# Ledger of designs, part 20: VHH binders against q6dbn1

Target 1, 243 residues: q6dbn1
Amino acid sequence: MRCISCREEYLPRNAGTCKECYVEAGETEEELKREIDDLKAKVAFLRLSSSLDHGTSSTSRSFTDVVLIASEDNAGSPPIPAHKSVLVSRSPVFKAMLENEMEESLSGTIKISDVSYDALRTFVYYLYTAEACLDEQMACDLLVMSEKYQVKHLKSYCERFLVTKLSPDNSLMTYAFAHQHNAKHVLDAALSQIVENMDKLTKREEYMELVEKDPRLIVEIYEAYLSKQVNTAAGGTSTSKTS
Short names: E, the ipSAE of ESMFold2; O, the ipSAE of OpenDDE; V2, 0.75 times the mean of E and O plus 0.25 times the DockQ between their complexes.

## First folded at step 10 (VHH; framework vhh_ozoralizumab_d1)

Design t3 (at its last look DockQ between E and O 0.79; V2 from the best seeds 0.00; counts 0 for: unsure alone 64.8 < 65)
Fold by ESMFold2, look of step 10:
Structure t3 (fold): chain B 243 residues (1-243), chain A 124 residues (1-124)
Amino acid sequence: as target 1 above (243 residues)
Amino acid sequence: EVQLVESGGGLVQPGGSLRLSCAASGFTFSKYSMYWVRQAPGKGLEWVSEISSSGSYTKYPDSVKGRFTISRDNAKNTLYLQMNSLRPEDTAVYYCAAGSYRPFSPTKQYFDYRGQGTLVTVSS
């Protein structure tokens, strides 16, 4: 018997379409729904800003009135020119910094010493475009920046990326990171991974470090684990799975 | 909005003592392991001390062990470094830093926040 979609042979137990094609179609539909949701969020973000600054041209980088500098270790990093109006419209923190007569507003220079030049450049690019090229390191750096400057849309973007990279091996440190930066989506996803893999994870060096350095996180993990054990026992219908 | 403000630096003679303070604001201080790091003229950053978020765990490199003591007051959002038996090689700008857990490089220490520094000069 051949699958209607891919025309490959499959067992007669699956009428019409094979399991592989059926699962793939469902995954594609969910991916499209997520992309639509992402695009809606980007449109809302871009509409909040000045339409002339965002809808005109990339060549409209003229008339910049502020410079950002990543000054880690006095590296000769190039200054990053920007518009105060863009920074203020995207960040309540930059709004407070730049709309008052503070040192940064008067000097036209914002020095940021706790981030790499590449992370700062990517952060500024996101403020203009709602786009960023992420890898694991950049997502963490930008999440920290988004928390510091209260850029909620970027924080959500980084969280979704980090969830896609979540695995049992990185779940403890991802949980601790998300806890530090109030990243609830990532926090909940990491906790689920930890609870499902407790026996393996409690033997790792990272776990022992957390017991020593931040035992409150360990208490939270065990409380979640115990709650799952109670709910599983109290939950009436639990179907055991056999091969 | 995040700020780490160091104070207490200055000129001191060899064998002397100095106490640094770091006032923190704009983040949940009690969630972070805190660090003192220093940078001597023409050198890179050197780790000087670590204290866990609760204050129950401290760590020092051999170069300062027994001479420096880190402490914190989470009710006041303040980090301290007591430096005794100071030597000319301790001359540096001292920075307060907040440590980050990182999921993809767990053996590398990252700092989410760092202050502007306070200069300590030890000379006769």
Scores: ipSAE 0.554, ipTM 0.802, lowest interface PAE 1.2, mean pLDDT 81
Fold by OpenDDE, look of step 10:
Structure t3 (fold): chain B 243 residues (1-243), chain A 124 residues (1-124)
Amino acid sequence: as target 1 above (243 residues)
Amino acid sequence: EVQLVESGGGLVQPGGSLRLSCAASGFTFSKYSMYWVRQAPGKGLEWVSEISSSGSYTKYPDSVKGRFTISRDNAKNTLYLQMNSLRPEDTAVYYCAAGSYRPFSPTKQYFDYRGQGTLVTVSS
């Protein structure tokens, strides 16, 4: 029989498509599913929570324009204009800040400390578009901001990116970073990488740094490592009995 | 909301002592190495002390070593800096800061959070 997709002759045991085309189709389907899920998440993120459901008409009038200022050591960063309504809809923290009678709500100015202008600009842009151009540093900066301002969609976006940049060389510091910021996906991925490369990583300066500064992380790493070793040993004994 | 609020600054004579406090909220204080940094008038930010998340590790620059002592109480989410034998050159705004591990810039110290600072003036 000829495969419907590749038109190559395949053995009739396969239902209309060759094994290769079937596998490719499955992979494509999974990719499409992921894309659809990502798009759905993006659409959900971009939906402005219609303040309409909470009957208090008075709060809508209070969402005037706001400026965000990056307060780094350089007193000269330009303000980034934004809409209070957008900020409130995307971040529970901004909502809390702007719905109360705090100085930020009254002045229309939000000072954000310990963030670069570029990071802040990118962050604000993401709140409007759900898109960001990330490098490794920007991903870290935005992940920190996402945690601080409780922007879950952005946090997930940054985590996915950071996982793709994970290597044995950066795994220890990535793990420590992920641990600080409750980045579960990054943490798990980093831990896996560490465990697989434990023999090499224990000789690194980063390892010694963690031993000295954060020994609790080292304990967690060893617990995971031991767990894996035990499981591997248990699986090896079961295959030897059936021969 | 993440907050770091410094207190304990003031005017002191040379040779005097001050104790700074930093109250932390809105983040998991115990997961962070904490730092004191200072900025003197017309100067850049200077690191003056470090303490690990557990408090087991401390580090000081030579400029303050033997005079300053950093400590923390994780149960109270509070960072302290005992400053003894103060000098005019110690005059600065002192900031509490939470340090972050950065996987792609290991040589650069990043602070995720920093307070508004407290002014310490050492003058006769």
Scores: ipSAE 0.832, ipTM 0.937, lowest interface PAE 0.5, mean pLDDT 88
ESMFold2 (binder alone), look of step 10: mean pLDDT 79; pTM 0.806

Design t4 (at its last look DockQ between E and O 0.79; V2 from the best seeds 0.71)
Fold by ESMFold2, look of step 10:
Structure t4 (fold): chain B 243 residues (1-243), chain A 124 residues (1-124)
Amino acid sequence: as target 1 above (243 residues)
Amino acid sequence: EVQLVESGGGLVQPGGSLRLSCAASGFTFDKYAMYWVRQAPGKGLEWVSEISSSGSYTKYPDSVKGRFTISRDNAKNTLYLQMNSLRPEDTAVYYCAAGSYRPFAPRKQYFDYRGQGTLVTVSS
């Protein structure tokens, strides 16, 4: 019987697709489902929190009504104009800040003292577009911002980027960073790198520094390492026959 | 909302004492090594104290060693700096900062969060 997908002959002759094409089709479908879910999450993230307004001068002209200012010790940084409706829609933290008649709502100014202008500008751009140009440092800066302002969509975006940049050499500090910010996807990926390379990593300077300054992280790494060894030994997946 | 709010600054005479506090909220305080840094008028930031996340390790530069004591209360999410034998050279804005682990940077100290600071003036 010929496979209806690749048209190569295969056995058994009663099936319409071969094993290889069936597996590939399933993997392609899985990839497309992930892309659709990601696009749905992006669309949901970009929606405003209220019904659309029509014909209002402020809405139709897209006039900004708030400014964000990075670090006052960096006086040359320009203010970043924004719309309260966008900030509130993307962040529960900005929602609480701007809808509860706090100082920022009354002044129209949000001062953020712990961020560079470049990071703040990129963060605001993401709130409008669901896109950001990342490098390793910007991804860390934006992940911190995303947790601070509870922008889960951006946090996930930064996490995926950071996972692509993982290596054994950076796994300890990536684990520590992810632990600080409850970045579970990065945490799990970094932990896998650590436990697979434990013998090399325990000799690095970063390891010794963590033992001295934050031994709780070391304990948690060892607990995961021991748990993995027990689960691997007890898995029973292989058919073993002792003689 | 992440906040680090310093308090306890003010005007003090040389040889006097002050106790600074830093109230932390909106992040897991006990996951961070904490720092006091200061900025004198017209100068850059200077590190003045470090305390590990558990409080078991502290470190000071020679300029303040023996005069300043850092401490923390993880149950209250509060960082402290006891400043004794103050000198005019200690005049600065003092900031509370949360130490960051960074995987891709040069080996230098980064801070995820920093407060707005509290002014300490030591004036004769």
Scores: ipSAE 0.546, ipTM 0.804, lowest interface PAE 1.2, mean pLDDT 82
Fold by OpenDDE, look of step 10:
Structure t4 (fold): chain B 243 residues (1-243), chain A 124 residues (1-124)
Amino acid sequence: as target 1 above (243 residues)
Amino acid sequence: EVQLVESGGGLVQPGGSLRLSCAASGFTFDKYAMYWVRQAPGKGLEWVSEISSSGSYTKYPDSVKGRFTISRDNAKNTLYLQMNSLRPEDTAVYYCAAGSYRPFAPRKQYFDYRGQGTLVTVSS
């Protein structure tokens, strides 16, 4: 029979498509599904919360424009203009900041400490577009910001990116970073990488640093490692009995 | 909202002592190494003390070693700095900061959060 997709001859056991085309189609379907889910999440993120849906009768104070200022050691970062309405819609923290009579709401100026201008600009841009150009450092910076300001969509975006950059060499520090920032996906991925490379990683300076500074993390790593070893040992004994 | 609020600064004579406090809120305090940093007039930010998340590890630069003691109470989300034998050169705004690990810049110290600071003036 000829495959409907590739028109190559295949063994009749497969319903209309060859095994290769079937697998490829499945992979494509999964990819499309992921894309659709990502788009849905993006649309949901970009939807402006109409002040009307939150039944709190608080006086529709028209959110005016606001500026965000990166306050690093260098006095003089240019202010980044934004809309209070957008900030409030995207971040519960900004909502809390701007709905109360705090200085930020009155002055129209939000000072963001310990963030670079570039990171802040990228962060604000993301709040408008749900897009960011990430390198490893920017991803970390934005992940921290996402946690601070409770922007879940951005946090997930950063986590996905960081997982793709995971390697044995950066796994220990990535794990520690993820642990600090409650980045569950990154944490799990990093832990897996660590466990698989435990023999090599225990000889690294980063390992010794964690032993000294954060021994609790090392305990967690060893618990995971031991769990994996036990499971592997249990699986090996079951296959030897059937021969 | 993440907050770090420093207190305990003031005017002190040379040889005197101060105890700084930093009240932390809005983040998981016990997951972070904490730092005291200071900025003297016309100078850059200087690290003056480090304490690990559990408090088991501390580090000081030579400039303050033997005079300053960092401590923390994780139950109270509070960081402390005991400063003894203060010198005029210790005059600065002192900041409490929370540091994070960075997987792609291991040699660079990053502060995720920093307070507004408290002024310490050492003068006769």
Scores: ipSAE 0.823, ipTM 0.931, lowest interface PAE 0.5, mean pLDDT 88
ESMFold2 (binder alone), look of step 10: mean pLDDT 81; pTM 0.814

Design t5 (at its last look DockQ between E and O 0.60; V2 from the best seeds 0.00; counts 0 for: SAP .679 > .668)
Fold by OpenDDE, look of step 10:
Structure t5 (fold): chain B 243 residues (1-243), chain A 124 residues (1-124)
Amino acid sequence: as target 1 above (243 residues)
Amino acid sequence: EVQLVESGGGLVQPGGSLRLSCAASGFRFDKYAMYWVRQAPGKGLEWVSEISSSGSYTKYPDSVKGRFTISRDNAKNTLYLQMNSLRPEDTAVYYCAAGSYRPFAPTKQYFDYRGQGTLVTVSS
């Protein structure tokens, strides 16, 4: 029979498509599904929460424009203009800051400490577009900001990116970073990488650093490692009995 | 909201002592190495003390070693700096900071959070 997709001759056991085309179609379907889910999440993130849906009768104070200022050691970063309404809709923390009579609400100025201008600009841009150009450093910076300001969509976005940059060489520090910032996806991926490369990683300076500074993380790593070893040993004994 | 609030700064004579405190809130204090950093007038930020998340590890630069002691109480989310034998060159704004591991720049110290600082003036 000829495959409907590639028109190559295939063995009749397959329902209209060759095995290769079937696998490719499945992969494409999964990819499309992921894309759809991502788009849905993006749309949901970009929806401005109408003040109406939160039943709290608080007087529709018209949110005016606000500026965000990166306060690093260097005095003089340019202010980044934003809309209070957008900030409030994207971040529970900004909502809390701007709905109360705090200085930030009254002055229309939010000082953001320990963030670079570029990171802050990128962060604000993301709040408007759900898009960011990430490198490894920016991803880390934005992940920290996402946690600080409770922007879940951004945190997930950063985690996905960081997982793609995971390697044995950066796995220990990635694990420690993920642990600090409750980045579950990154944490699990990093832990897996560490466990697979344990023999190499225990000889690294980063390993010794963690032993000294955060021995609890090392304990967690070894627990995972031992668990994997036990499971592998158990699986190997079952295959030898059937021969 | 993440907050770090330093206290305990003031005017002290050379040879005197101060104890700084930093009250932390809004983040997992117990997951972070904490730091004291200072900035003297016209100078850059200087690291003066480090303590691990559990408190089992501490580190000091030579400039303050033997004079300063960092400690923490994770139950109270509080960081401390005992400063003894203070010198005029110790005059600075002192900041409490939460350090972060960074996977792609391991040699660079990153602070996720930093307080507004407390002024320490050592003068006769």
Scores: ipSAE 0.806, ipTM 0.925, lowest interface PAE 0.5, mean pLDDT 88
Fold by ESMFold2, look of step 10:
Structure t5 (fold): chain B 243 residues (1-243), chain A 124 residues (1-124)
Amino acid sequence: as target 1 above (243 residues)
Amino acid sequence: EVQLVESGGGLVQPGGSLRLSCAASGFRFDKYAMYWVRQAPGKGLEWVSEISSSGSYTKYPDSVKGRFTISRDNAKNTLYLQMNSLRPEDTAVYYCAAGSYRPFAPTKQYFDYRGQGTLVTVSS
């Protein structure tokens, strides 16, 4: 039987499409489903923006069914209305929270400690639009949020931003931050800068503080430094400047 | 899911003692310096104690130094605060918090995670 898509002959198990074309169509369908979900989330956010939010728990025009509350300061931050469907589709953590008859699912309120209103609002915006305007502080805040709520795409976005802001002056603290949050791309970039600038960085106040408070990080840095020197000696026939 | 659950609060007379516990889950507890912070009614958060990720470094403000002892057990993912010689001004909700390194504001202490708190009341 001849495939209607690629015109190759095949066994008649796929009723007019070969296995290769059938699998390719299934992959395309899954990609389209993801795009539809993304567009639905963006439309929902635009409806929220147009409804002139007064900080009430919900609005019928937008069909929101949950609010998020930042409790960093005096807990007087306005509530952020959202759709459970968007939260659960973007975060396994919100999925578990909202599906398991927890207090948040029953009350329709999610209270989040130690987050600023601006960071929470930007995080929710990202869940709807896959976009966020970053600066150095917001990238760190959203990276932490993305780790907490398991939003991998946002974590990667924040990592790429942080790498662009990396300098020798911030490399020690960037390394420590990335180590805490398993931010591998930032970690590797920061470690490389530290190893290349070891002599001047060991004189900085941040270094002294790490020796006292978290000496395991210092040991890891020195192990990487020693490993680089061994590889450089062993790889002396390479054209690579670093080994 | 990240959780910090405090326990051990209660009512105690001046001069008494309490031991607070904080059970941690959902993150690498051994990568975090841990903190106790407290909030008296109508007041802001006040730092009470700090312990490094390994437990080898501790720090206290003068208001509690010599009376409070922070400790941790990384095998059990648990943070402790032993509070002795309690005073009425120690009355507060006590929170356990996980400290974060930050590359762009290194002088401010950031907390990535904080618990719901446990109430300590010191009254005769």
Scores: ipSAE 0.561, ipTM 0.808, lowest interface PAE 1.2, mean pLDDT 82
ESMFold2 (binder alone), look of step 10: mean pLDDT 81; pTM 0.816

Design t6 (at its last look DockQ between E and O 0.63; V2 from the best seeds 0.53)
Fold by OpenDDE, look of step 10:
Structure t6 (fold): chain B 243 residues (1-243), chain A 124 residues (1-124)
Amino acid sequence: as target 1 above (243 residues)
Amino acid sequence: EVQLVESGGGLVQPGGSLRLSCAASGFTFSKYAMYWVRQAPGKGLEWVSEISSSGSYTKYPDSVKGRFTISRDNAKNTLYLQMNSLRPEDTAVYYCAASSYRPFAPTKQYFDYRGQGTLVTVSS
């Protein structure tokens, strides 16, 4: 029989498509599914929570324009204009800040400390578009911001990106970073990488740094490592009995 | 909301002592290395002290080594700085700061959070 997709002759045991085309189709389907899910998540994120459901008409008038200022040591960063309504819809923290009679709500100015102008700009842009151009540093910065301002969609976006940048060389510090910022996906991925490369990583300066500064993380790493070793040893004994 | 609130600053004579406190809230204090930094009038931000998340590791610059002691109480989410033998050059606004590890920028110190600061004035 000829494969419907590639027109190559395949053995009739396969339901209309060759094994290769079937696998490719499955992979494509999974990719499409992921894309659809991502799009859905994006759409959900971009939906402005209609403040209409809470009958208090008075709160809608209070969402005027706001400026965000990156307060780094350099007094000279330009303010980033934004809409209170957008900020409130995207971040529970901003909502809390702007719905109360705090200085930020009254002044229309939000000062954000210890963030670069570029990071803040990118962050605000993401709140409007659900898009960001990330490098490794920006991803870290935005992850921290996402955690601080409880922007879950952004946090997930940053985590996915950081996972793709994992290597044995950066795995220890990535693990520590992920642990601090409750980045579960990154943490798990980094831990896996560490465990697989334990022999090499224990000789690194970063390892010694963690031993000194955060010995609890080292304990967690070893627990994971030992768990894997035990499981591997248990699996090896089961295959030898069936021969 | 993440907050770091410094206290304990004031006017002190040369040779005197002060104890600064920083109350942390809105984040998992025990996971972060904490720092004291200071800014003197007309000067940039200067690192003054470092303590690891567990408190097992501390570091000081030579300018304050032997005079300042950083400590923390994770149960109380509080950071401390004991300052002894204060000098006029120690006059500054002192800030409490939290820092996370940075996997891709190991050479740059990033503070994730920083307080509003407390003024320490050392003057006769």
Scores: ipSAE 0.594, ipTM 0.842, lowest interface PAE 0.7, mean pLDDT 87
Fold by ESMFold2, look of step 10:
Structure t6 (fold): chain B 243 residues (1-243), chain A 124 residues (1-124)
Amino acid sequence: as target 1 above (243 residues)
Amino acid sequence: EVQLVESGGGLVQPGGSLRLSCAASGFTFSKYAMYWVRQAPGKGLEWVSEISSSGSYTKYPDSVKGRFTISRDNAKNTLYLQMNSLRPEDTAVYYCAASSYRPFAPTKQYFDYRGQGTLVTVSS
């Protein structure tokens, strides 16, 4: 029989495809399934409330009904126009804020005094697109905002970016940052880097400064290190080698 | 909502003393290094004190060392600045600020949160 896919001869047991194409198709199928799952998560994040989406069928969203203002200083930042329906759909915090009879829901203005204009602009852009142009600084700023406004999709996005930038050199400070902001994925990844490089990291000036400034974090690192050693010893059925 | 609320500013004579307080809410105060910064009229922000999250480490610039004392009470979520031997050049708006660790070692000190400020005026 001839393979339908590559047109080479094959054994009949594999339903019209040769063994090599069948195995390769299985690997490709797994990659496509992961891509589909990622796209489904992005679509779910971008979806508006189903009651709103089904009622209007409008493709235009140029009719903004709220503005956000980064009140970082007295210089006055440009207002960032937005749609309440988008904010509510993406953030339980904005949902609570805008569905209550608060000044923000009545005035149509949300003032945010703990963020730069660039960070707020990037944050709002993410709420609309599920995309952001990140560098290391912006990823940290947006992670803090994602925690404040409970935007889980953005927090995961920032965490994945920070993990890709993780190295032994920045692992201590990344751990401390993640600890402060309850970023568990980054925290776990940074801790793994720390315990794998403990002998190098304990000699760094950064480590000694942390011992002086925040010794609680050092204690927690050592407790995790010792717990990992105990778990490894208790569960270890390691093979020994002879020379 | 994160808030840092300063209090205790006012008018004081040269050589006098003043105690500033900063009440924190909406974040885990005990996890943050805290700062006092000031801004004189027409000037940029000037750092005047730092205290670590536990309170075990403090740092001051030479301009205030020996005159100012930073402290914190993590049980009350409150930061303090005791200011002694005040001089006219200490006149400024004083801000309470919080900073988190930065994993990529930025060259600038960035504050995650900053209060509204309290005015301290030192004059006869």
Scores: ipSAE 0.409, ipTM 0.709, lowest interface PAE 1.9, mean pLDDT 81
ESMFold2 (binder alone), look of step 10: mean pLDDT 83; pTM 0.845

